# Designs tried in a protein design chat: VHH binders against SET domain-containing protein 9 (SETD9). Part 17

Target 1, 299 residues: SET domain-containing protein 9 (SETD9), of Homo sapiens (Human) (q8ne22)
Amino acid sequence: MPGRLLRGLWQRWRRYKYRFVPWIALNLSHNPRTLRYVPEESKDKVISDEDVLGTLLKVFQALFLNDFNKQSEILSMLPESVKSKYQDLLAVEHQGVKLLENRHQQQSTFKPEEILYKTLGFSVAQATSSLISAGKGVFVTKGLVPKGAVVSMYPGTVYQKYEPIFFQSIGNPFIFRCLDGVLIDGNDKGISKVVYRSCNGRDRLGPLKMSDSTWLTSEIHNPLAVGQYVNNCSNDRAANVCYQEFDVPAVFPIELKQYLPNIAYSYDKQSPLRCVVLVALRDINQGEELFSNYYTIVS
Below, E stands for the ipSAE of ESMFold2; O stands for the ipSAE of OpenDDE; V2 stands for 0.75 times the mean of E and O plus 0.25 times the DockQ between their complexes.

## First folded at step 8 (VHH; framework vhh_enristomig)

Design w4 (from u1 with T50L K97R; at its last look DockQ between E and O 0.45; V2 from the best seeds 0.00; counts 0 for: pae E 10.4 > 2, grease 24.6 > 24.2)
Fold by ESMFold2, look of step 8:
Structure w4 (fold): chain B 299 residues (1-299), chain A 120 residues (1-120)
Amino acid sequence: as target 1 above (299 residues)
Amino acid sequence: EVQLLESGGGEVQPGGSLRLSCAASGFTFSRYYISWYRQAPGKQREWVSLIYSGGSTNYAESVKGRFTISRDNAKNTLYLQMSSLRAEDTAVYYCARQTYDSTGWPFDYWGQGTLVTVKP
């Protein structure tokens, strides 16, 4: 009966309305347009690029040190000045471990979400959304997120204007459109997953990974890389995060690029890698779900 | 040349209050988050609080409700108002700004520190 089909389509539509509209999609009733709200003249940033960069470097360095035993090949490729700084950082941590030696305790490797908590004072993770039929959402699982904190990153393959994203955009609710027309495909399934992994493999330099591919799996290494599952706000759930675009600077440490959950579709050195972070619009308490403000201006 | 100069430390009784200052120079203060850290004798240096460039704050659980971080961008000065002080708050307090060397390596630039002693 047509009722069952309509209910299925309605549930899919309700899931889509809490996420981005596909770049190429069929319009069954009208031609809605989407506009990312910018509350000030040409400004789309809530915090400085320096704050974003500082936060990412702090988290990525902590993740790197937590996994240091597995980084030996990468370290061998780095300048001696960089290697010695990591050795100095580990020497400071060894002082703390030394204080525990008489208790017969051993240093444990922490899970990525615990590193996030120890670094920023909060953790986030995917879970079933508090919105009925919305599927997955993202929650503050530990601690308090202060206003202005970088809470998450939107993962995916980055397409410049006029790059071929036809086929991946069809029926794809995870296409994020930047203000300048750059697209990020955050879908962790199907063709989108295959394309990301292909680009990741293309750009690899021996043991040096130029992007994080683990956001495509169940065991993510960058716990911020869950932003594609943050749902749009609704009447019952006001937005508590916004999107902020960030171009990765040329001085970004090469050994930390393994945690960037984005990669350019084409090998194009003319443009910096685009990332998108989610920034808290207010203090967000433990247990709250994240909701972003991305809405359509209908004309 | 980047400089961070802490001041305002001293001796106080339990339950007392103290205000620390960190005078910053040699960089565009308003563009950076700035943090307070502390180190008690024989302990690891620990994070206390931070303030983002936009003014939002975060605190370690051990000091939340007792300490208040603030900034005055006109004076390039970071503050830490400490109230309800306890013996365990005894430490050298440092302000820190994240920076990068010529290879892009992130590190905190530390001040020289200011000693806070809470005597029982």
Scores: ipSAE 0.005, ipTM 0.361, lowest interface PAE 10.4, mean pLDDT 77
Fold by OpenDDE, look of step 8:
Structure w4 (fold): chain B 299 residues (1-299), chain A 120 residues (1-120)
Amino acid sequence: as target 1 above (299 residues)
Amino acid sequence: EVQLLESGGGEVQPGGSLRLSCAASGFTFSRYYISWYRQAPGKQREWVSLIYSGGSTNYAESVKGRFTISRDNAKNTLYLQMSSLRAEDTAVYYCARQTYDSTGWPFDYWGQGTLVTVKP
């Protein structure tokens, strides 16, 4: 009986160590590949904030258009100028189709992964990790990920460094720590899930969802919101992606916020919403698993 | 003003090759990733290929291995080398620069397009 418990604990540890920040920190000397070195003259960011924003907006807009029939309540709250822009986009998309299909314009809703592929030229999804006992991983399912591309987002509740995260952090392998001390709880279970949902409910403006909560379910609307399952690199598995922090600007379209997989723990934040994206360090082929480097060292 | 001008389209036989060009002006070409799109008659516009400012490339599965995107930053020109052309490649081909405005609205600058017709 004791042997089974120990085995279970060991298995859990094997899974947890790949995401457990303190362990990673303690083993940095033994795992040099976990470190990202950034020259002093270079920005800590692999890509510009503008590129990140552009990518997210493009993907989110595509998702929005794909789900346009479900967005009627949201559209009713938007200025006419914005509605018109969406209508124009749809018209262009349909003019191409109407010439061939007389019948039931079932606006063929594509899967989010398909929308991602159509938009960025690649798709990603969760699957069983190639690492033994690591549990879930993230793979390129289709296409080629080019160097510098945003490949995923780290979902979760965002805590400022001074905000309490004690209960949520206990045994939580999905806590991401930003360079400035901001924490993101990417756990999709337990108290973390409850907290995220609570905050999501709090920030909701009628039909307008101010964040994506679907990443907590099996029906993911934002296919990028799987970053918490990206495993850390090892000596045997080199990192092919890195974490990059991104602050959502104030001008972010309100109708697209429903796809942001992050929410602030505190409501009255004058500070922009922090997101973390994963950026490709090299070209990543179809079928490859994503592996991240967790720590950035400025040299 | 941002301008994109596609050229090089024409008629070609199946299995043939064609090289498209997109002349860009009105912006710093080297700083932007640029894409090729195509729209077949009666179909939706589809993404074909992308080249980043750093030279990294991506392709739709339908054209992978047959098409090659490249750029000449000195000439502010984007290229699409098409080989092993098929009837299904018949479309108007567009080059596009993806961006967003000050309100966060994502949009594309588009050229006028160039017609590629693959027929026996």
Scores: ipSAE 0.240, ipTM 0.642, lowest interface PAE 2.1, mean pLDDT 85
ESMFold2 (binder alone), look of step 8: mean pLDDT 79; pTM 0.797

Design w5 (from u1 with I34M T50E T103V; at its last look DockQ between E and O 0.36; V2 from the best seeds 0.00; counts 0 for: pae E 6.9 > 2, grease 26 > 24.2, SAP .693 > .668)
Fold by ESMFold2, look of step 8:
Structure w5 (fold): chain B 299 residues (1-299), chain A 120 residues (1-120)
Amino acid sequence: as target 1 above (299 residues)
Amino acid sequence: EVQLLESGGGEVQPGGSLRLSCAASGFTFSRYYMSWYRQAPGKQREWVSEIYSGGSTNYAESVKGRFTISRDNAKNTLYLQMSSLRAEDTAVYYCAKQTYDSVGWPFDYWGQGTLVTVKP
């Protein structure tokens, strides 16, 4: 039996090789099935940006309504027309609710994962991966994921190509590289965590949060924000999701920005906020683990 | 300007079939998911089915197995094939597209609707 140190190194190496940075590079050199031609100006998209936006707004609106009793300061910042729409939606979903009856509930009526299920027909969560020594993975915990559904978001600080990320990138397997060179640092620990929190605090406007920081904690408010723990596909486990890049439109409901699990490293008024979603490549059944592919673009 | 024009409604016997169509214009139809809603007499409108731009579909439990949503992106047309119709399916049927106001707030746009009547 190997000693404690050697066992720890084997487990760390095995987890590291199932992350997309080092293992996918090695796999691409030995397995050409992941190579395909994609035009330089094109991103392969399974669903439209409009479908992604519609799905995110549907989920974020449901999360906001579920947590409505905790949104009083945010509501005070909204135009009366927007505030009234939320109150009307809440009234339709609840019967004869007295003010004191709402105050007796100290927690949200439903957990975020259940809101996801009620909204999209499925739930996902992280758990120990089915791959030996891969660490965490992401599973469909309830319902069925239809082909083309948005199932997760890749959280993290977003860096433009010229921005400094050197120290955060050292030994960091959670760096996602977009096709145009934009980077997303999805590491929920160490310097990466500190940087994200600093940017989140920088961008707050009073009670209005411009991003979700709860993905850094054990109690996440956006249940889609677990994408950094989706493991790469392998010969034994075919991919069932793919990554799809999405830029947040300039006109976006400000009260829903609190659920975006991404924030720009530097303030740059000229660039939209980049998000990355994971999209189902086929129907995915309850209990299945998510596995992603990572394309190498060649000509 | 967005237009959604439903057609294909009418009277049908219990157990019968009907196909609804929705002609869409004023937007890039192939990029948007589309939905069907219905409103029975004296009731609130309810969601029936949806189809995403990539072709995946979802159904309300009350119609699952009996209704089939489809789309023809070349003709900018949404369809609802209804089978095994029951009296409780009597309603005005609307096709719908999500849209957004000037602050980004989402809401559904739907047309005038088409009446489906299942005779008792």
Scores: ipSAE 0.053, ipTM 0.545, lowest interface PAE 6.9, mean pLDDT 79
Fold by OpenDDE, look of step 8:
Structure w5 (fold): chain B 299 residues (1-299), chain A 120 residues (1-120)
Amino acid sequence: as target 1 above (299 residues)
Amino acid sequence: EVQLLESGGGEVQPGGSLRLSCAASGFTFSRYYMSWYRQAPGKQREWVSEIYSGGSTNYAESVKGRFTISRDNAKNTLYLQMSSLRAEDTAVYYCAKQTYDSVGWPFDYWGQGTLVTVKP
């Protein structure tokens, strides 16, 4: 009986170690490939914030348009100018189809993954990791990821350095630490899930969702919101993606915030929402698993 | 005012090549990622390719290996080199700029487009 328990614990540890920051830190000397060296001048950015924002907006807009029939309440809250823009976009997208399909304009809703593929030329999804006992991983399911592309987002509740995360952090392998000490809890279970949902509910403005909570479910609306399942690289598996911090600008479209997989723990309107994206370090082929380098050394 | 002017379209035989150009004005071209879209008759507009401000490129699977997107920041010009053209590549090709930095809304500026016709 004790042997089974120990085996279970060991298996859990084997899964956990790939995400457990202290363990990774302690083993940095043994795993040099886990380190990313970034020139000081680059401020640890592989791509510009503008490129990140552009990518996110492109994807989110596409998702929004795909789900346009479900957005009626949100649209009712938007200025007419914005509504008109979306209508124009839809018209452009459908001008080609209306000529052929007179009858059942069933706005063919695509799966979010399909929208991602159509928008970025690749798709990503969760699957069983190729690493033994690592649990879930993230794979390129379709297409080719080009170097420099945003391939995923790290979802979760965002805590400032001074905010308490003690209970949420216990045994939580999904805590991401930003360079400035900001923490993101990407756990989709337990107290972390409850906290995220609570914050999500708090920040909701009527029909307007200010964050995506679907990443906590099996019906993900933002296909990029799977970054918490990206495994760390190892000596045997080189990193093909890196983490990059991104602050959501104040001018971010309110109707698209529903796709942001992050929410601030505290309601501070003055601080930008921190997101973390994963960026491809090289071209990544279809079928490849994503592996991140967790630590960045600025030299 | 943002202006995008596509050129280079025309008729070409299958297997042929064309080079499209998009002259951009009214914004700092070098700061923006740019995209090519196309719309075939009776079809939806589809994304073809994009090039980031840093020069990284991405392609739709349908054109991968055949099309090459590039940019000349000094000339404020976006290019699309098309090779091994197929009948299914027949479309109006559009150059696009996203305007998120100016308006905050994910809206693309589009040119008038240039027609590419691939026929025997």
Scores: ipSAE 0.244, ipTM 0.675, lowest interface PAE 3.0, mean pLDDT 84
ESMFold2 (binder alone), look of step 8: mean pLDDT 81; pTM 0.812

Design w6 (from u1 with Y52W K97R; at its last look DockQ between E and O 0.05; V2 from the best seeds 0.00; counts 0 for: pae E 13.1 > 2, unsure alone 63.5 < 65, placed apart)
Fold by ESMFold2, look of step 8:
Order: structure tokens, then sequence, then C-alpha cells
Structure w6 (fold): chain B 299 residues (1-299), chain A 120 residues (1-120)
């Protein structure tokens, strides 16, 4: 085997080691000639991109219909065919509500967390972590999460590998590094927050918002957008989710982009927007905290 | 080939007025959503106003009540009437064509820009 390939595996192994893998597992791999080489692209997807897209569209459409009375400016700017689609869907939803609930509830919207439950059969939210030093964590608050379900999204500003991230990388624990070198800054404070809001305002087209900025606030409109608070697994906490990268396709409905918790640092109309979802590695019961099987060293 | 050409920029005193024009060619102007954007030196580009194919208009909060967008479909021209100008309105102003469809997001086209300077 050429020494160049072995050095490549050592570099990946050193990177993997500094991604917070348990020290004992790395020590068992001390002999590099016994290591299996696996192509990097085969390790980053647990479910298909089509399944991710389908789930996001289902959730985002439900969130949109739940807030329909607040979407009037957006609706006025959409093609009539799209507007009539939502009017038809709302008419079906309204009829169902009349059959099941009293008239007092017809004037209110459900909380985003309840929409998530009604759509996917479970809900998640951030709360104080079961790890004493971690601060926040993410929990399954209602329902059962089946293996392979999309449970969360990692929010933040997306940087291509050649773009400047000064500045925000200093001491920032919320930098997510994609396998191809794309970075996502999920920090909801300081300059990271300012940069995200600046990019959000830059890309806005009238009433049409190209990203969700509510993950930066106390009133989150996309309940999936809590992934930056999912803690890494450890010896004491086995992983139950993993990160999966997803590029937003050109066919993504414009009116639903308001729920994407990511925005590109550069204004590049040709580049797909990178998102990262968290996918369940097993069934996850109500009350369990989410722990990721992802190790990244970013200084 | 799609082309957008801005004009009408210049220097003006605070409280003054300017009318910007955007001449369009290479497409059916009346069927497209057309916007104005601006970019101050060292700042990001920001949305100013949009006029929709049906004639509806929307404005950024910073310019609402001071700027008026309009279109002349016979001349294939977009206008931005600017009044009560302030120093912070100093920027290069761009017109942009954007469209939507039910299956995806079409790419937009930009002009080269026209400079507006409001003397402090």
Amino acid sequence: as target 1 above (299 residues)
Amino acid sequence: EVQLLESGGGEVQPGGSLRLSCAASGFTFSRYYISWYRQAPGKQREWVSTIWSGGSTNYAESVKGRFTISRDNAKNTLYLQMSSLRAEDTAVYYCARQTYDSTGWPFDYWGQGTLVTVKP
C-alpha cells in the first residue's frame, strides 16, 4: 500500500481523534496497517436526501398553514396557483377543526411544538442538559422518535471553505464543520448573531424571507432549529442522533424558505444552501436527551 | 439577452429629491417582478422596494413614505422616485429582475448600478 494513502488515513485518524472520540477507541487503532479505508462520502448519509426534503416540506407546510393569517404579504407576492394551493389546504384544515374542536379555538394558532408533534409524531425542545457542565441540551418532549427520523436542524451562517470566518471562530464552540470543509456558525450571540441577521436582511426580497432568524430569539418559529444545543456523546452518554448534510434543491418552495435556519455568508445565486439535519440512530423515547455521534476539532 | 441599465443618480442636498430610471431590454418587462436594491460603501447590499407584475408595491421600512416605485410598461422602464433624502441614503442603486414559479426559484438579473450621493 503506498505510504501516501497510509499518511492520508493517519491525517483522517488524527482529525477523528480530535473530534472527541473516546481515548480508548483510538488506542485500539494504534496499528495503522490494520485500519480499513472507507470513502468519506459513504459515511455522511443515513437516509436519502429525498426523505430529508420530504420531511422538511411536510413540517414547513404545516408551520405555514398554522400561521396563515400572518402570511398575507407573502401570499400577495406568490403566483395564483401557489396561493390557491394553500387556500385549498386551509379549507380542508378548517373543516377538520370544526368537526373536532369548539369555535373558540378556530381563532388561534397552535404552538410550533404542537405542529411538530401533529406532523411527525414527536416534539423536541431545548432544556437544561443532564450533563452538569453542558448548560443546555435538546430533549424529546412528546411522542416517540423512530430510527431514521429527522429530529432537528443545525442553525447558522454557512461559510464556504475559502470564505473569512475570523473572525467568529475565536473561542466559538458552535462551529460545525462539514466533511467538505463548509462551516456553519451556530452561535446565537455576539458577532455571529449580527452576521446572521445582516445576511438575512441582505437576502430578503420584500416580504419574502430567505431564512429563519427566529432561532436567534426567545420565540422560535421552526421547532427543529435547536440543533446547536445537542451535546456530543461521551463514555457516559451514548449517541442517539447523527448529523447529516443536505443541500437545499432549486425546487424548494420560496414561501417555505422562511423556516430554513441557515443562510449563506456570500450572496451566490448559483450555490445550493447547505443545511445539516440530525437523524435518529435508534428509536428515542419521550424524555430522552439527544446526543450526537459527531466529533470535530475546531479552534 | 437580458439587460438592465440604471440612470438618474447624482449629488443632492439633504431633503432633496431624485428620480432613478432602469431601462430594461431582452425580456417581456410587464411579466416580471422588479426590485430596487442599494449598497453603501463597505456595507452589504439591501433591498429597497419591489413592484410586482400586477402593480402592487412594497417598501423597506427605512424608505417607506419617502420613496415611490413605479413602472412604465410602454417604455420598459422601472422608476424610483426618491424624496426627503438623507445622508444614509447615499449608495449605489441597482435594479433587479426576479421571478418565481411553482417548481423552483429562477435566477435574477442585476444592472450595473447608479450612484446617489446625499451631501451630509
Scores: ipSAE 0.000, ipTM 0.263, lowest interface PAE 13.1, mean pLDDT 75
Fold by OpenDDE, look of step 8:
Structure w6 (fold): chain B 299 residues (1-299), chain A 120 residues (1-120)
Amino acid sequence: as target 1 above (299 residues)
Amino acid sequence: EVQLLESGGGEVQPGGSLRLSCAASGFTFSRYYISWYRQAPGKQREWVSTIWSGGSTNYAESVKGRFTISRDNAKNTLYLQMSSLRAEDTAVYYCARQTYDSTGWPFDYWGQGTLVTVKP
């Protein structure tokens, strides 16, 4: 009986170590590939905030359009100018289809992954990691991820450095630490899940969802919101993606916030929402698993 | 003003080749990724290929291995080399630069398009 428990613990540890920050930190000397070196002359960011924003907006808009029939309540709250823009986009999309199919214009709702592919030229999804005992990983399922592309988002509750995260952090392999000390709890289970949902509910403005909570479910609306399952690189598996911090600007369309997989723990309207995206360090082929480098060293 | 002008379209037989060009102006071409789209009659516009500022490329599965996207930054020109053309490749081809406005509204700059017709 004790042997099974120990084996279970060992298996859990094997999974956890790939995401456990302290362990990674302690083993940095043994795993130099886990480090990202950024030249002093270069910005720490691989891509510009503008590029990140552009990518997210493009994907989110596409998702919104795909789910347009479900967005009636949200649309009712939007200015007429914005509604008109969406209608125009839909009209353009349908003008191409109306010529052939008189039949029931069931706006063929595509899967989120399909929308991602149509938008960015690639798709990603969770699957069993190629690493033994690592559990879940993230793979390129379709297409080619080009170097510099946003390939995923790290979902979760965002904590400022001064905010308590003690209970949520115990045994939580999904805590991401930003350079400035901001923490993101990407755990989709237990207390973490409850906290995220609570915050999500708190920030809701009537029919307007101010964050995505679907990443906590099996029905993900934002296909990018799988970054917490990206495994760290190893000596045997070089990193092909890196983490990049992104602050959501104030001008972010309110109707698209429903796809943001992050929520602030504290309701501070004055502070921008921190997101973390994963950016491709090289071209990544279909079928490849994503591996991240966790630490950035400015040299 | 951002301008995109597609050219090189025409009629071609199945199995043939065609090279499209997109002349860009009004922005720093080398800093932006540029994409090709196409719209067949009665169909929705579909993504074909993108070339990133760093030179990386991706393709729709339907054109992979047959089409090649490239760019000449000195000439501010995007190209699409099409080979092994099929009837289903018949479409108006557009080049596009993707961006967003000050309100965060994503939008694309589009050219007028160039018609490619693949027919026996």
Scores: ipSAE 0.323, ipTM 0.666, lowest interface PAE 1.7, mean pLDDT 85
ESMFold2 (binder alone), look of step 8: mean pLDDT 78; pTM 0.782

## First folded at step 9 (VHH; framework vhh_enristomig)

Design x1 (from t01 with I34M Y109H; at its last look DockQ between E and O 0.46; V2 from the best seeds 0.00; counts 0 for: pae E 5.8 > 2, SAP .681 > .668)
Fold by OpenDDE, look of step 9:
Structure x1 (fold): chain B 299 residues (1-299), chain A 120 residues (1-120)
Amino acid sequence: as target 1 above (299 residues)
Amino acid sequence: EVQLLESGGGEVQPGGSLRLSCAASGFTFSRYYMSWYRQAPGKQREWVSTIYSGGSTNYAESVKGRFTISRDNAKNTLYLQMSSLRAEDTAVYYCAKQVYDSTGWPFDHWGQGTLVTVKP
């Protein structure tokens, strides 16, 4: 009996080590490729915040339109100008389809991954990692990811530096640390899941969801919200993506917040929501696994 | 004001080549992803190609290997070199820039388009 427990623990550790921040930190000297070097004079950001925002809005809008029939309650709360814009967009889409399919066919909702592909020219999904005992990884499933493209989002509860995450952090391989000390708990299980859901419930404004909780389920609405499963690079596997922090601007459409996979632990309306996106460092081909560089060193 | 002006469209025979240009103004051209779209008669507008600010490119499967997107940042001009043209490439081609309105609504800013007709 004790042997099985130990084996289980060891197996968990083997999987966990690739995501465990302290372990990674301790082994940085042995894995120089895990480090991203940023020149002192250069911005740490690979792409502009505007490009990040643009990409997210484009994807989220496409998702919204795809699920338009499910958005009736949300639409009822939106200004007429916004409603009209969506109606116009739908009309254009329908006219195009009617002309093509002569078939009164029910607006077939596409899968989120398909929407992603249609929108960005590529799709990503979770699958078994190519790394031995790493568990899940993220792959380009279709298309080509061009250099500089947002390829994923790191979902989870966002904690400020002063906020306690002690219990959530125990044995949690999905804690992401931002440069400024902000933490994101991307764990989709246990107490982390409960905390996220609680916060999500807290911030909900009637029919308006202010964050995406579907990343905690098997039915993900935001196909980008898989970044927590991106494995760290190794000496054998060079990083092809990097983490980039993004603060959600105040002008972010309220109806699209439902696709944001992040939520603040504390209810602070004054602070922008921190998101972390993964950005392609090079062109990434279909079938390739994503590997991140976890640490950025400013030199 | 953002302006996009497409040019270079025309009639070409199957197998022929054509180069489209898009003159951009009213924004810092080099900072933005630029794209080509096309709309064939009776069809929906479809994505053709994107060139990122860093110079990386992406193509629709239907045009991959035949079309080449490029940009000249000094001239604020986007290009689409089309080769091995087919009848199905007949469309109005649009240059696009992603923009946001004051409400955060994402829209592609489009030019007026340029017509490409591939016929024998």
Scores: ipSAE 0.240, ipTM 0.676, lowest interface PAE 2.8, mean pLDDT 84
Fold by ESMFold2, look of step 9:
Structure x1 (fold): chain B 299 residues (1-299), chain A 120 residues (1-120)
Amino acid sequence: as target 1 above (299 residues)
Amino acid sequence: EVQLLESGGGEVQPGGSLRLSCAASGFTFSRYYMSWYRQAPGKQREWVSTIYSGGSTNYAESVKGRFTISRDNAKNTLYLQMSSLRAEDTAVYYCAKQVYDSTGWPFDHWGQGTLVTVKP
């Protein structure tokens, strides 16, 4: 039913049905049960956008410095002030490595998971889920995750409302629906993989990568980018993470965009890039599996 | 305008205890991570502890089990309770909030610091 009044009434009805009854019970005939949704009661952010940004920048900066010898072409394109900041940081870390050199423990490059641990005090990785038949899950492999910490990122191609996701969405359990209708396709196989790679190649500016494509491979460079494998909570497993939406600000360092595991489907740059992080709802100990308060139905 | 005012430093004997405070203003304190850093004479500043917006904490390995970070969101105040102090804990201690310059580069905003001296 077309019309301005009917559209407004329909939107209010949609919000009403999510507020008073479980979303799943009311969407049986209209929406597929295979989509991931953020519950309406999860609209409040747990941490500030500034602390999300700060965590991502801290991790991405550490990953960049760890691989600094391979960043020379990127560095040549940066303002001198930015290059100087990295050179200063590298000099401090290089002194630490030189101090340990006579102990035969010197390392020139660490694995991304170790960088995550050195930066945040914990590391995560995907592995076979503790739930039989759930396939992959995500675990805290080292350290302790404090309540309120950013633990992971949901990777994938970002579709604005009304953008064409039809074929990618069919039978796709990795579609994440943001509160405003923005969708993230976190599937690392098939058509979804091809679309992400195409958008990544489209947006690349010479040596400057505008997104991370390594989450599609067996050797990921951003160890946070495993969020599509975080399983939903259940009656037997309480949630220990929640999702929080984050728009990448315009001041985001261009050389660190190579670690963002998201890319916009449209080349139109009118909207900021949407990312989704996972935030710890409690302290999470080493060896624990992550479970989200996001529901997924397999029909 | 962000403002951080540290206090509570002083001289203490080995094995002693001290409690540092940081009064914060100019931002919504309860929604931000807050950290303590320290700088020993002639050395680079090093991270000590972070308290997250949810109240959970993380510590550098060198202070774990001896230091306790806490916050009072009603008073906009960050604390560091230091116990079992050692000579290597001698440093100027800073509370910190992360900020960014116009290029998006992260840096810490902190106050003047408070000196903790553990006598030999």
Scores: ipSAE 0.114, ipTM 0.581, lowest interface PAE 5.8, mean pLDDT 79
ESMFold2 (binder alone), look of step 9: mean pLDDT 81; pTM 0.816

